# Miniprotein binders against q56419, part 120

Target 1, 326 residues: q56419
Amino acid sequence: MEGRTLEEVQEEVFKRHGVLVPKKELEDLAKALEEAGLLLTEKVEARLKEEEEKLKRERPMRLAGLSYPEGEREARAFLEAFRASYPGEGEEARVLLMPHLEPSRVPEVYGAALAALEKTPPPERIYLVGVAHRPLKEKAAALPVPFQTPFGPALPDLPALQALDALLPFELFNTPLAFREEHSLELPLFFLKGRFPEARVLPLLVARRSPELGEALKVVLRDFPGLLVLAVDLSHVGPRFGDTPLTRTLAEEARRRDLGFLERLAEGEPEAALAFLGANPTRIDGVEVVASLLPLLRERKGKVLAHRLDLEAPTLSAVGAGTLVL

## First folded at step 9 (miniprotein)

Design mm10
Fold by ESMFold2-Fast, scan of step 9:
Structure mm10 (fold): chain B 326 residues (1-326), chain A 84 residues (1-84)
Amino acid sequence: as target 1 above (326 residues)
Amino acid sequence: GSEDLEEELEQAIEEAEELAEQVEEHEEAGRVDEAIWAYQKLAIELYDISRLAERLGDEELFRRAYEEAKKAARRIEELLEKTK
């Protein structure tokens, strides 16, 4: 406190609460709080360093028992229930856009993704591109370790990851801690590993648009063919996201915005899809991913298999989710 | 631990009770905008209670809190339509 003495603090407490606190007790309290702060900071730093070291070996499940079952048998039944939630047939995917929000909220959308995966030949590797929900040191990052799932570990494609790293102007493996709790990778991976147990994965996070990532991936995909998966959510509307309470009009606008975006992607016009969103493109979770991957999305025609705007009624908020095959 | 979650739950329930009283006062006084604002805060608090109950394994409280949150959200929609 600049210019404040313990005597002034003691006097203020007395005036407001009618208690005279001895100076020695205030000094002892201040010292104890300072020492507790130092111990907490040191323990937090030690714990983060320990977690970072663990992430050099494997990425454990964080949402098992919460968003999906821990046991393999139960997980298999859970996955098949989502497939059953979608009454349609899938289409073969070379590129798959699927959501990463809580699966139980949009089961038919995940079911559509599963239907597409059933029509898709088993890939040797999956390029799984999610959205960073924590800051990255660079525009994008990857974690080159096994990701645990109820179906066994999803193994990293180390040669393809190294080829990608070599083509980028930044270090790809730059923020391991960002992967410790990242549902945009973990939730889609549950479904992908369940359908393609032998496929290796490239777990990628995008924090900010990186055209260099898209250009590099185009080169790597030529030499290391695989399934490209964009794990992105669509509109975020309502007070939970800093917007006005959801009305029927705003919900209809969000649905039209989502579908307009997806349909333009399905026509192979990703720049038009981004332009359609107008001045506020960040309203859709996957904008930075799509903007980064333009070279991979141009002139690829496909089909929107499912879309839902899921209402979070208690908060008058909603999140859009869709399945698109290209 | 679970004791910390139980303390958070107690606090959330207290907040929800205060908000429910505010809602009743505003509705009785015909203050529609203030009632909508209070209902929105109540719905958020009830949703938080449902999440805490779920984490504590209290399925009955989860169900009750979530249903009350949906009722509050429904009431907001009704009040918004009346003020159009």
Scores: ipSAE 0.000, ipTM 0.162, lowest interface PAE 15.5, mean pLDDT 84

Design mm11
Fold by ESMFold2-Fast, scan of step 9:
Structure mm11 (fold): chain B 326 residues (1-326), chain A 84 residues (1-84)
Amino acid sequence: as target 1 above (326 residues)
Amino acid sequence: GSEDLEEELEQAIEEAEELAEQVEEHEEAGRVDEAIEAYQELAIELYDISRLAERLGDEELFRRAYEEAKKAARRIEELLEKTK
């Protein structure tokens, strides 16, 4: 009944159904609907509080049995199948850019990431930077709890997370619920934990560009050295993403923009990579992460190991994915 | 050893005090960009003090340095927002 008088509601019911509902009955109905709405709001708030309390202890798997196998043996075989899908040897990574798209859609791209991890000495910790798919109270957030995987829990690096929080102008642990269902962390973490089972993790989400995050991370990485992982997807084109249906021309534009972005990052020129995209017309979601991490990406030369534009035929849409080592 | 850490801590505190004076001078003079640069160096020194304090088991100093580092970070953000 928002914005409508009881008289207007009464008139509409009469016009549609030929029934004149007495004003008192409409008042009683409005009160009952308001009461039901309040009860639903209370139940939703209670559930969110319960979920938030659970997240103070651990982050459970959400995509086990859907995007990857739940059992450790099956998960290991799954991971090795992805490695086998990429014919190259990889290259040692100080910084790894990898996708968070459904792995089965871009197996060679995840295989390239695994090849790079194979050449990389085991880090004590992984700075895993994903993209927030839910609103954050601040520009970035972290969740300082164990993340469950088929290979055992990925333990948080509490001292390094606390050190990072000390250098930020906002509370780092600000939106626990944003981590409840976050594939940009869960999917890369499956692969990272499978290859580096002893590494601790800093699970970080970026919602909006935060230059202060990059500056703080540069300081923290000197005291807490580790592998930096940017878990980002590239172009998002087509109706699923509020765009026109995918054409060959749009697909070629998306591929060109993805590769141009990655190659400039590989040259150690992240500002040039951002400038190349301009208004970001194909919606590369990695832009906010790269813009936040500029101090960590400058003057680091590397190599694009793989790129794919994955086509979703039913939606006439596509998502770009790539693997870059720096 | 712990005596080396104590010396390193004393030097870091002295450097933080000098940077705090530079910050105050730049702010009073209206030199916003210089104040931001000095605050960035101050935040790093305060962070270093917190790391040294933790290694030495000085929980009170760790807490103070942590809070002052975060305060410096918030001040940098305020100054950057005012200049946009």
Scores: ipSAE 0.469, ipTM 0.834, lowest interface PAE 2.7, mean pLDDT 90

Design mm12
Fold by ESMFold2-Fast, scan of step 9:
Structure mm12 (fold): chain B 326 residues (1-326), chain A 84 residues (1-84)
Amino acid sequence: as target 1 above (326 residues)
Amino acid sequence: GSEDLEEELEQAIEEAEELAEQVEEHEEAGRVDEAIEAYQWLAIELYDISRLAERLGDEELFRRAYEEAKKAARRIEELLEKTK
């Protein structure tokens, strides 16, 4: 309570419980709680520093045994099961948009991404652009270390990352801890590494639209050509995302919104795709990524291979997922 | 208000009944993918009925709808396993 004194606390305890606690004991308790809070903060800070130090050497798997198998043999069987869930042939990708939500929820969407990778010549490097689910010190960040996968470590493309860093008005390697628990990179990377085991990776996170990132990437891609992957989910609907409970009408609106967005991207019109979503708050996490990468998406025509709205009945919520090749 | 919630509940019950019929039709016809989709919408409607019943103070309807929603969710998992 604002303005409550120890004397007022003492009086309330006496009135409710019939016990008079000496003021000195209440003061000692308050000080002990404050000191415990300070010690917990110090312990947390020490732990975070230790975790940050570990991330200077490698990014370990966090979702192995949960979202995908830990062993290489089991992981390959898992990939093939996802590919089998999509009946189409796929299309060659220069730019691939794929989801990052739990793969088992939209297997045919990940299968479509795998089909596209199957038709794509092996790239020397992959620019993997995900969405920051934790605050970044800057609009975007990268972590220049090996990312562990069941297929072996995905090695960073250090020359390309350094070239990118040099072109940006902020330090690219600014928030290592944001990468410790980041499924928007880990889940797509599992599939990408399984199909392109020799490709190096630029693991990039976008927190807020950064036009300077898109301009810099356009320059870097000219000197360091590779596959651009946008790892983004689409509509987020329902109470889990601070919205009204899902209805069939709202789900149809979400499907229409997702497809309209993807179709405009497929026509090489990313500004039109963003405008289609409107000025209202959007819960498509790909908005900030697309807005950042406009120079790389303009005038690139392609095809929507798959779309699903994943229904999460217990929360009356849904998340859209799609695969787009450009 | 309360009248609005009662109207919303009535609509949710009607939709759940229609979805239950669609589920039965799809299962009898062996249309597994359509049955899964219909079950997903049925589960959503049942959870919504549970939510509305709770807001209206109908504890009996809340528990019945919530239990039926869980049964639908379990059935979805069974059907998904059949397709793996």
Scores: ipSAE 0.060, ipTM 0.540, lowest interface PAE 6.1, mean pLDDT 87

Design mm13
Fold by ESMFold2-Fast, scan of step 9:
Structure mm13 (fold): chain B 326 residues (1-326), chain A 84 residues (1-84)
Amino acid sequence: as target 1 above (326 residues)
Amino acid sequence: GSEDLEEELEQAIEEAEELAEQVEEHEEAGRVDEAIEAYQKLALELYDISRLAERLGDEELFRRAYEEAKKAARRIEELLEKTK
């Protein structure tokens, strides 16, 4: 009965059943439905409050047994299989761009990220920047709790997170519930924790462009050096994403667009990378992350290690994935 | 030791006071980029003061310095929005 009047309800009942229902019976029904709606809202609010309280202590695995194995031994073998899928050598990373889509779809791209991590000295901390798939109260957020993985909990770097919070114009720890189910952090973290089990993490989500985040991170990284990881996917094309069905020409355009974006980032020109996408529009979720982190990406030269366009033939759609070291 | 931390705290407070003066001077003169840079240095110094206060057990100074760092950060946001 969303927005229905009693008159409209009476008309609908007459059309369906050929009888006029007495007004009092409809009023009693409306009251019962309204009361049920209030009870549902109260239950939802109580449940969300309970989940929020749990997230103050730890962030449990959500994708274990689905996107990666639950057991440590099986998880280790799984991770090594991804490394084996990439035939090249990695390069040392101070900044790593890697995907967050389902790993089994682009194993060689995750393998390239693992190769880069093998060449990278173990960092004391990892700044893991993902994309918010749920609304945040602010432009960005963090959750300062242990994140569970098959390799043990990834511990938060509380001093660095507090330093970041102090330098931001908003409360950094503003939306715990957004972290309850967030694959842009969970999937990269599986690989990062497997390679750097002792590193602490700063799990960060970007919902909208936050130049203030980039400026604050530039300062925090000076005092708390670490590996910066941008966990972003590239082109999203086809009907699954509200676009035209994928053709050979559109797929090749998407590949060129992804590579043009990544290659400009590799030249240390993130503004040029963003301008390139503006001239060649597509749905790349990494745009808001790159735009937020400009001060950390300028004049850092590097290399694109891998790129793939994952084709979903049944829906004539595709998602781009890449690995970039800076 | 605590004597070293107290000395570091005194120096940090003096630096924060000098940076606050620089911020006012740049803002009054309409030098937005210089004001932003001075605010960034001020915010970092205020954060350092909060950390030193915490180690010395001064909860009130910790809270005040931390809040002032956030105020400086909010001012940076306002200035950045004006410049696009």
Scores: ipSAE 0.000, ipTM 0.407, lowest interface PAE 11.8, mean pLDDT 85

Design mm14
Fold by ESMFold2-Fast, scan of step 9:
Structure mm14 (fold): chain B 326 residues (1-326), chain A 84 residues (1-84)
Amino acid sequence: as target 1 above (326 residues)
Amino acid sequence: GSEDLEEELEQAIEEAEELAEQVEEHEEAGRVDEAIEAYQKLAFELYDISRLAERLGDEELFRRAYEEAKKAARRIEELLEKTK
């Protein structure tokens, strides 16, 4: 809140969450938070240091029991249900673009990704590139530890990660805490580990475009071949993302931008895909990942297997999701 | 001053009334996308009315504008669901 009026907070909540909150309720909430001492304190700082130390050993599941089942048998049935939601056969992927939003909201889109993985020979390693939802100290980061899944731990490819680190002008392992709660890696990894249980993983986060990451990955992939996965959502529209409540016109604009972006990527023209979006008015979060990975995406033709703009009715907002194989 | 806020409120109420008429006309004509856009403008105008009413101490108008803004938002949700 810091220096913002209650009226400004009320307006921002309405714009972002589609809810008009009375000033009295905002006042009561602010008092409750202050009284509870929920601001950053020495205890919170000590806990963050403890969590950072734990992340040096492993990355635990955070969404088990919420977004996917905790038990292996139940997780397998859950994954197969997603595959069944997509009527197509899929296509072999050398590069896979898939979403990272809540899977239950777009089951056919995740099903399309599973269909592609079904047609793809098991890779020795997966380069899993997600989007940072917390600040990174550098443009990109990785965490070189086992990531827990219901199918067992996804082991890091340490030689490939070290080769990548050596080629970058910054420390790759720079922000461990950014990986503590990161659904753009955890949710795709659930599906990838379920399909390719023996594959090692390079868990990568992009915060800002890093052409040096793409150039380094091009070199590393020659020595350490594997499947490249771009775990990105598409348009973000509505009050949750700074727009007015979702209209049919805004929804149509979002779908047009999502499909135009994906179709240009499918033609092996990633620069054309970025140019098509211009200022990115519907906030496709894949832009920074695609811009970083240009050397890996050029001249690769493929196919859009699925696309959906998912309505989040309570906030009158929507998020686009798609599956693209290259 | 309070006189400036009263003038601003009166103007906002007039704008909301015009938008409400536009919404009714578009809905009666079956122009769904135009109705959604008019509802969107109406919802924000009603939100502005609620803020001005709160600053002027008009609790009745604040509550009415708040409830109407929620109705507009709910109607937008219904119309968008039809186009999903």
Scores: ipSAE 0.000, ipTM 0.208, lowest interface PAE 15.1, mean pLDDT 85

Design mm15
Fold by ESMFold2-Fast, scan of step 9:
Structure mm15 (fold): chain B 326 residues (1-326), chain A 84 residues (1-84)
Amino acid sequence: as target 1 above (326 residues)
Amino acid sequence: GSEDLEEELEQAIEEAEELAEQVEEHEEAGRVDEAIEAYQKLAIELFDISRLAERLGDEELFRRAYEEAKKAARRIEELLEKTK
């Protein structure tokens, strides 16, 4: 009843039910509802503080048993099955763009990422950059704790995270609750940890364009070399995303936009990739990540290994996914 | 060895001090773009000092350089916002 007066409530009850409720009883009810709301708020706040405290120790699996198997043996077989879904050979990656979409929907795309990882020397650390699906207090954030996986915990690279924080105009270790449920990190991490079990991780989320993050990362990578992973999905089309129902023409346009974007990145021209999207209307959740990491993507040539536009038939919607090696 | 790292650290400190002086001069003169460029170089130099300090086990210098690098980064953001 926000924005309604007690008198307006009284008048509506009388009009609808022909009963005049005494003012004191309505006041007592309103006070009880407000107090109940405050108690519910207190319980929610207490719960959030509990969850935030737990995140100081570790980040537990959220999608185990849903998007990937919980047990190590089953997880290994699952990963091998995804690799087998891609018939090609990989290419060595210094930068890997891979999706964070539900893996079962685009198995060949994740298989291509696995093929690239097979050709890549084991890195000491992985810079895993995902997309924030919840608000962050700053443009970007990191959570400096072990992330649980079926292959054991992915340990944070604390010296590299501290080095990154030192070069940023904001506190990097903000908004820990944003990491509690974040598939753009958890799903790629499953595959990365399965392939590079000894690698430490910098789990990073981007909410808004942060050129300072890219500049800082370029400096940090000089002293803490590692594999850079951009965990981003491509075109989002259809009613599920507030758009027109998918048609053959719209699907073809989405594929063209995705491939044009990836091909320009593969030529080492990330500004041209962003300009291409600006000239061709699209909704790609990776735009803010790419725009933030420009200094790391310029003049790096590579190859698009796979691309799929996955159809969600019940909603006439689709999400693009691709694997790009630089 | 550690003697080489100490020499490298002394050099980095001298460069950071010179860059800090350039920053003050540019800010006093209202040369915002030049101040931003000098701050960017200063932040990188302070970062390098922090790395050298850590390798030498100098926890106090590491913390100080880290804090100064972060101040420089924040000042760059402030200057960029002011010019918009």
Scores: ipSAE 0.301, ipTM 0.750, lowest interface PAE 4.1, mean pLDDT 88

Design mm16
Fold by ESMFold2-Fast, scan of step 9:
Structure mm16 (fold): chain B 326 residues (1-326), chain A 84 residues (1-84)
Amino acid sequence: as target 1 above (326 residues)
Amino acid sequence: GSEDLEEELEQAIEEAEELAEQVEEHEEAGRVDEAIEAYQKLAIELWDISRLAERLGDEELFRRAYEEAKKAARRIEELLEKTK
């Protein structure tokens, strides 16, 4: 498995099946697979090449039946239930920050995002920027194929993607396999496609800070207007993330860190938001996304609609999630 | 028709040539911010040339313009890094 660490495997198993596999058991399994010649065999490599070729045509659903229903009717009811979990009203968004962690853990936060989308005019295209959970060959990547959803395929905006590619100093379509298992795109896309079924999508992943991406997107958005979505999670605290066990004090610090970050973004001050994280201990997913998109976030005032710190008692860990409209 | 696209292509090429001269002037003078702005405009014009060439069936011009747009974008990255 190219680019997979034991911690990433442990996290994926937990996300998919709700089971935290002890690291030592994963290490023992990896050793057994290596000794059997399975981990680096031609068979594994051939399967990855087959999957890469398949990804040239479409990106199939991976989390259907796990994180959301496979059938369209059931998926629609599921989406409506998330909207109902948020008692407030949304606000129109030109930029939407929403989470990408398991939706069932923070239904009210996804509900707030849905409320915002209800007040937003249907965009012709959505710039969906997620976080790479697998190494990319470059700082960022995109996959220019239809993404399957229960509501039908989300079609790529090929002219806008090609325009973006031309303005970047690297090949944008550089790591197709990174999109095979990528919940930071798949989970937000489920909600976005359900609300805006006709919108085309630019599915983008950021692995490292790319100011060039933000500058290029500013140009592309002028010629190809659309909704910008940052699919990012907030604080990661506790042993599941290589940190000390969660305490009441650490949870309060994480909430204040998340809200301080979001509030500064809402004031149109993304540099101040990043500086705030630097001054306060942080393990916020998506900081590289915000740092890459600075030109698109400056001077845009908005509102934090929801925030939750999802507590995972068995691991004494927590993940922050929020919805912000700009 | 295709004659209209050919005229649009000729205009885009002329614009790109002028922008390339502006880029060279700004870089030679050490005007980094102005060079970045000119490179951004040049990359957009080169992208437009590639799209027009594709529509006209000129595969060679499409590839050349596309690669030149990528080079301009790479140069923008280098200049942005230098202004740290």
Scores: ipSAE 0.007, ipTM 0.459, lowest interface PAE 10.4, mean pLDDT 85

Design mm17
Fold by ESMFold2-Fast, scan of step 9:
Structure mm17 (fold): chain B 326 residues (1-326), chain A 84 residues (1-84)
Amino acid sequence: as target 1 above (326 residues)
Amino acid sequence: GSEDLEEELEQAIEEAEELAEQVEEHEEAGRVDEAIEAYQKLAIELYRISRLAERLGDEELFRRAYEEAKKAARRIEELLEKTK
């Protein structure tokens, strides 16, 4: 009845069913429907509050049995198979950029990340920064609860999270429901927890550029040192993402854009990396994360270990993925 | 023990008070970069006060210190916006 008058509703019922309904009966029906709509809204709100309450205790696995094995033994074998898919040696990482797309599509890229983690001393904590795929109330958010994995729960670093919260101009723990289904955290966390089972985690989501987050993290990392992980995918091209069908030429352009972006980050020039993307149009999901973390990426040189543009033949689309150590 | 935490809290409060004076002095003098640095140190001490208050069961002090840390962070944001 949205935007319809009672007279229009009465006329529509007459035209459709050949019955003239008295206005009072339509008024009573409209009121009953409005009351039912309010009750449905209240029921939905109550259910969302229940789900938020559950997230205050833990974040359950959502992709176990789908993107990775549910059992610990099978999960370990799965992780080692990914490591084996990368023939090279890693480099020690202080900052690691790795993907969050379906691992089976780019096993060598995840294998390169695992190789880097093998060369990295076990961190006391991991700052895991992903991309929000659902709206956040603020530019960024965190969820300070254990995240379940096949290797056991990844425990939150509560002191470091609270220090970060105190330094931000907004409440960090602002959108728990955004974490209920978030593959940009869950998929990298599977690999990180498998390699560093004792490390605590700061699970962070970026929805929009937050320079305040980067400035605060620089301060927090000094007092709470750890591994910074940017869990971001690279180019998103083709009809699945609202673009034209992928051609060989467009795929080569996407690879060039991804590598140009990563290589500039590896030179410790994140502003140049962002400017390169602006000069060469692309759909890189990680741009907001990189833009937020500029203070942590400047003047830090490193190496691109792997890059793949994964082609999705049925949709003529592709997603870029890379592993970068800084 | 709780006596050790109380002494640590008193020290943190004294440090925060001195940092607040430094912040005011730098702001009044137009020393923006120094004010930002002092605000960052103040926010860290306010966070420390909130943690100590929580461990001592002082919910009011925890809340106040946390809110003051948020105010310091918002002020840092404002000062950074002015300098770009």
Scores: ipSAE 0.005, ipTM 0.407, lowest interface PAE 10.9, mean pLDDT 86

Design mm18
Fold by ESMFold2-Fast, scan of step 9:
Structure mm18 (fold): chain B 326 residues (1-326), chain A 84 residues (1-84)
Amino acid sequence: as target 1 above (326 residues)
Amino acid sequence: GSEDLEEELEQAIEEAEELAEQVEEHEEAGRVDEAIEAYQKLAIELYLISRLAERLGDEELFRRAYEEAKKAARRIEELLEKTK
């Protein structure tokens, strides 16, 4: 290979290799890459098409045999063991905040959620709001198909989902593939379906704050009453999340932030809860969900049933989890 | 010569295919930063493929590589927005 132009391209590639690109630098890179073009493999596109077609029919279990048992009998025993890990009685929930962290790490917190569900009359439907861990085309999305669980399929509430879609300024069913691998819905749903096997579900993901979602949900909940579930984790601290190794001071700051956030929500003051966090220095992932659902959380008093900051010893990192009833 | 360019094109295509699989793996696992890095490397390989295809007179491959790099760049932008 002789040409200087190719050598110049190789040199430029070397200079930019492995660099994380900020938005401004990305625009410069995008201009250079406009002469490049398309080569996602046909294999990748075919696989995505296949998965997308499957998701038009149902959402299969991904974490069965890993985070919870595959068989119904074993799943029931597992769920009851989690309930037994919490010594309290629970409170009736109109709104439930629960984690989506690996359940075995915080069994008492999931047990508290189960205790609340025991005191809650069986809802006709559950509005299950999780956090998108993959990009969405819009601020929020839903997938209107049965979600498989060891307790049978959690059926979608199609009339309520369609009513919600009609009230939103964007297409609600916009990113099916984001639901293929989504533990913020799958893990809470395991517990919810185990307790309320006949309830239909609205599986919702929030990627960015959407006040229009909260306003639309307020209208839909009036016509289609049900249990609202916010499936969110709290503080994320330590090297895994960009901090120095977990210290007692950092752990105490995370607990203070978590509890202050939850306590303000329990007073029916979600704007105060968001203001308390400021720039969200301990990375509570529920911020965007709470900010989207403000109309549904205002003036609802409740109780924090459980909180835990769980240590991931190998990485000297921790994740907060809590159960709040409103 | 053109045989040398054809060998380099073949290598660039193989690298791009491997990077496309890495992108899919990282996106499926929710590893956004790793996905961005893999997309950056993929976009660069797509750029090289387009230049090599142009030199070899493969106008169809040039156009396909050109359009996919635009998609990769757009996807990097989307992922960077999410990691703000």
Scores: ipSAE 0.000, ipTM 0.208, lowest interface PAE 16.7, mean pLDDT 82

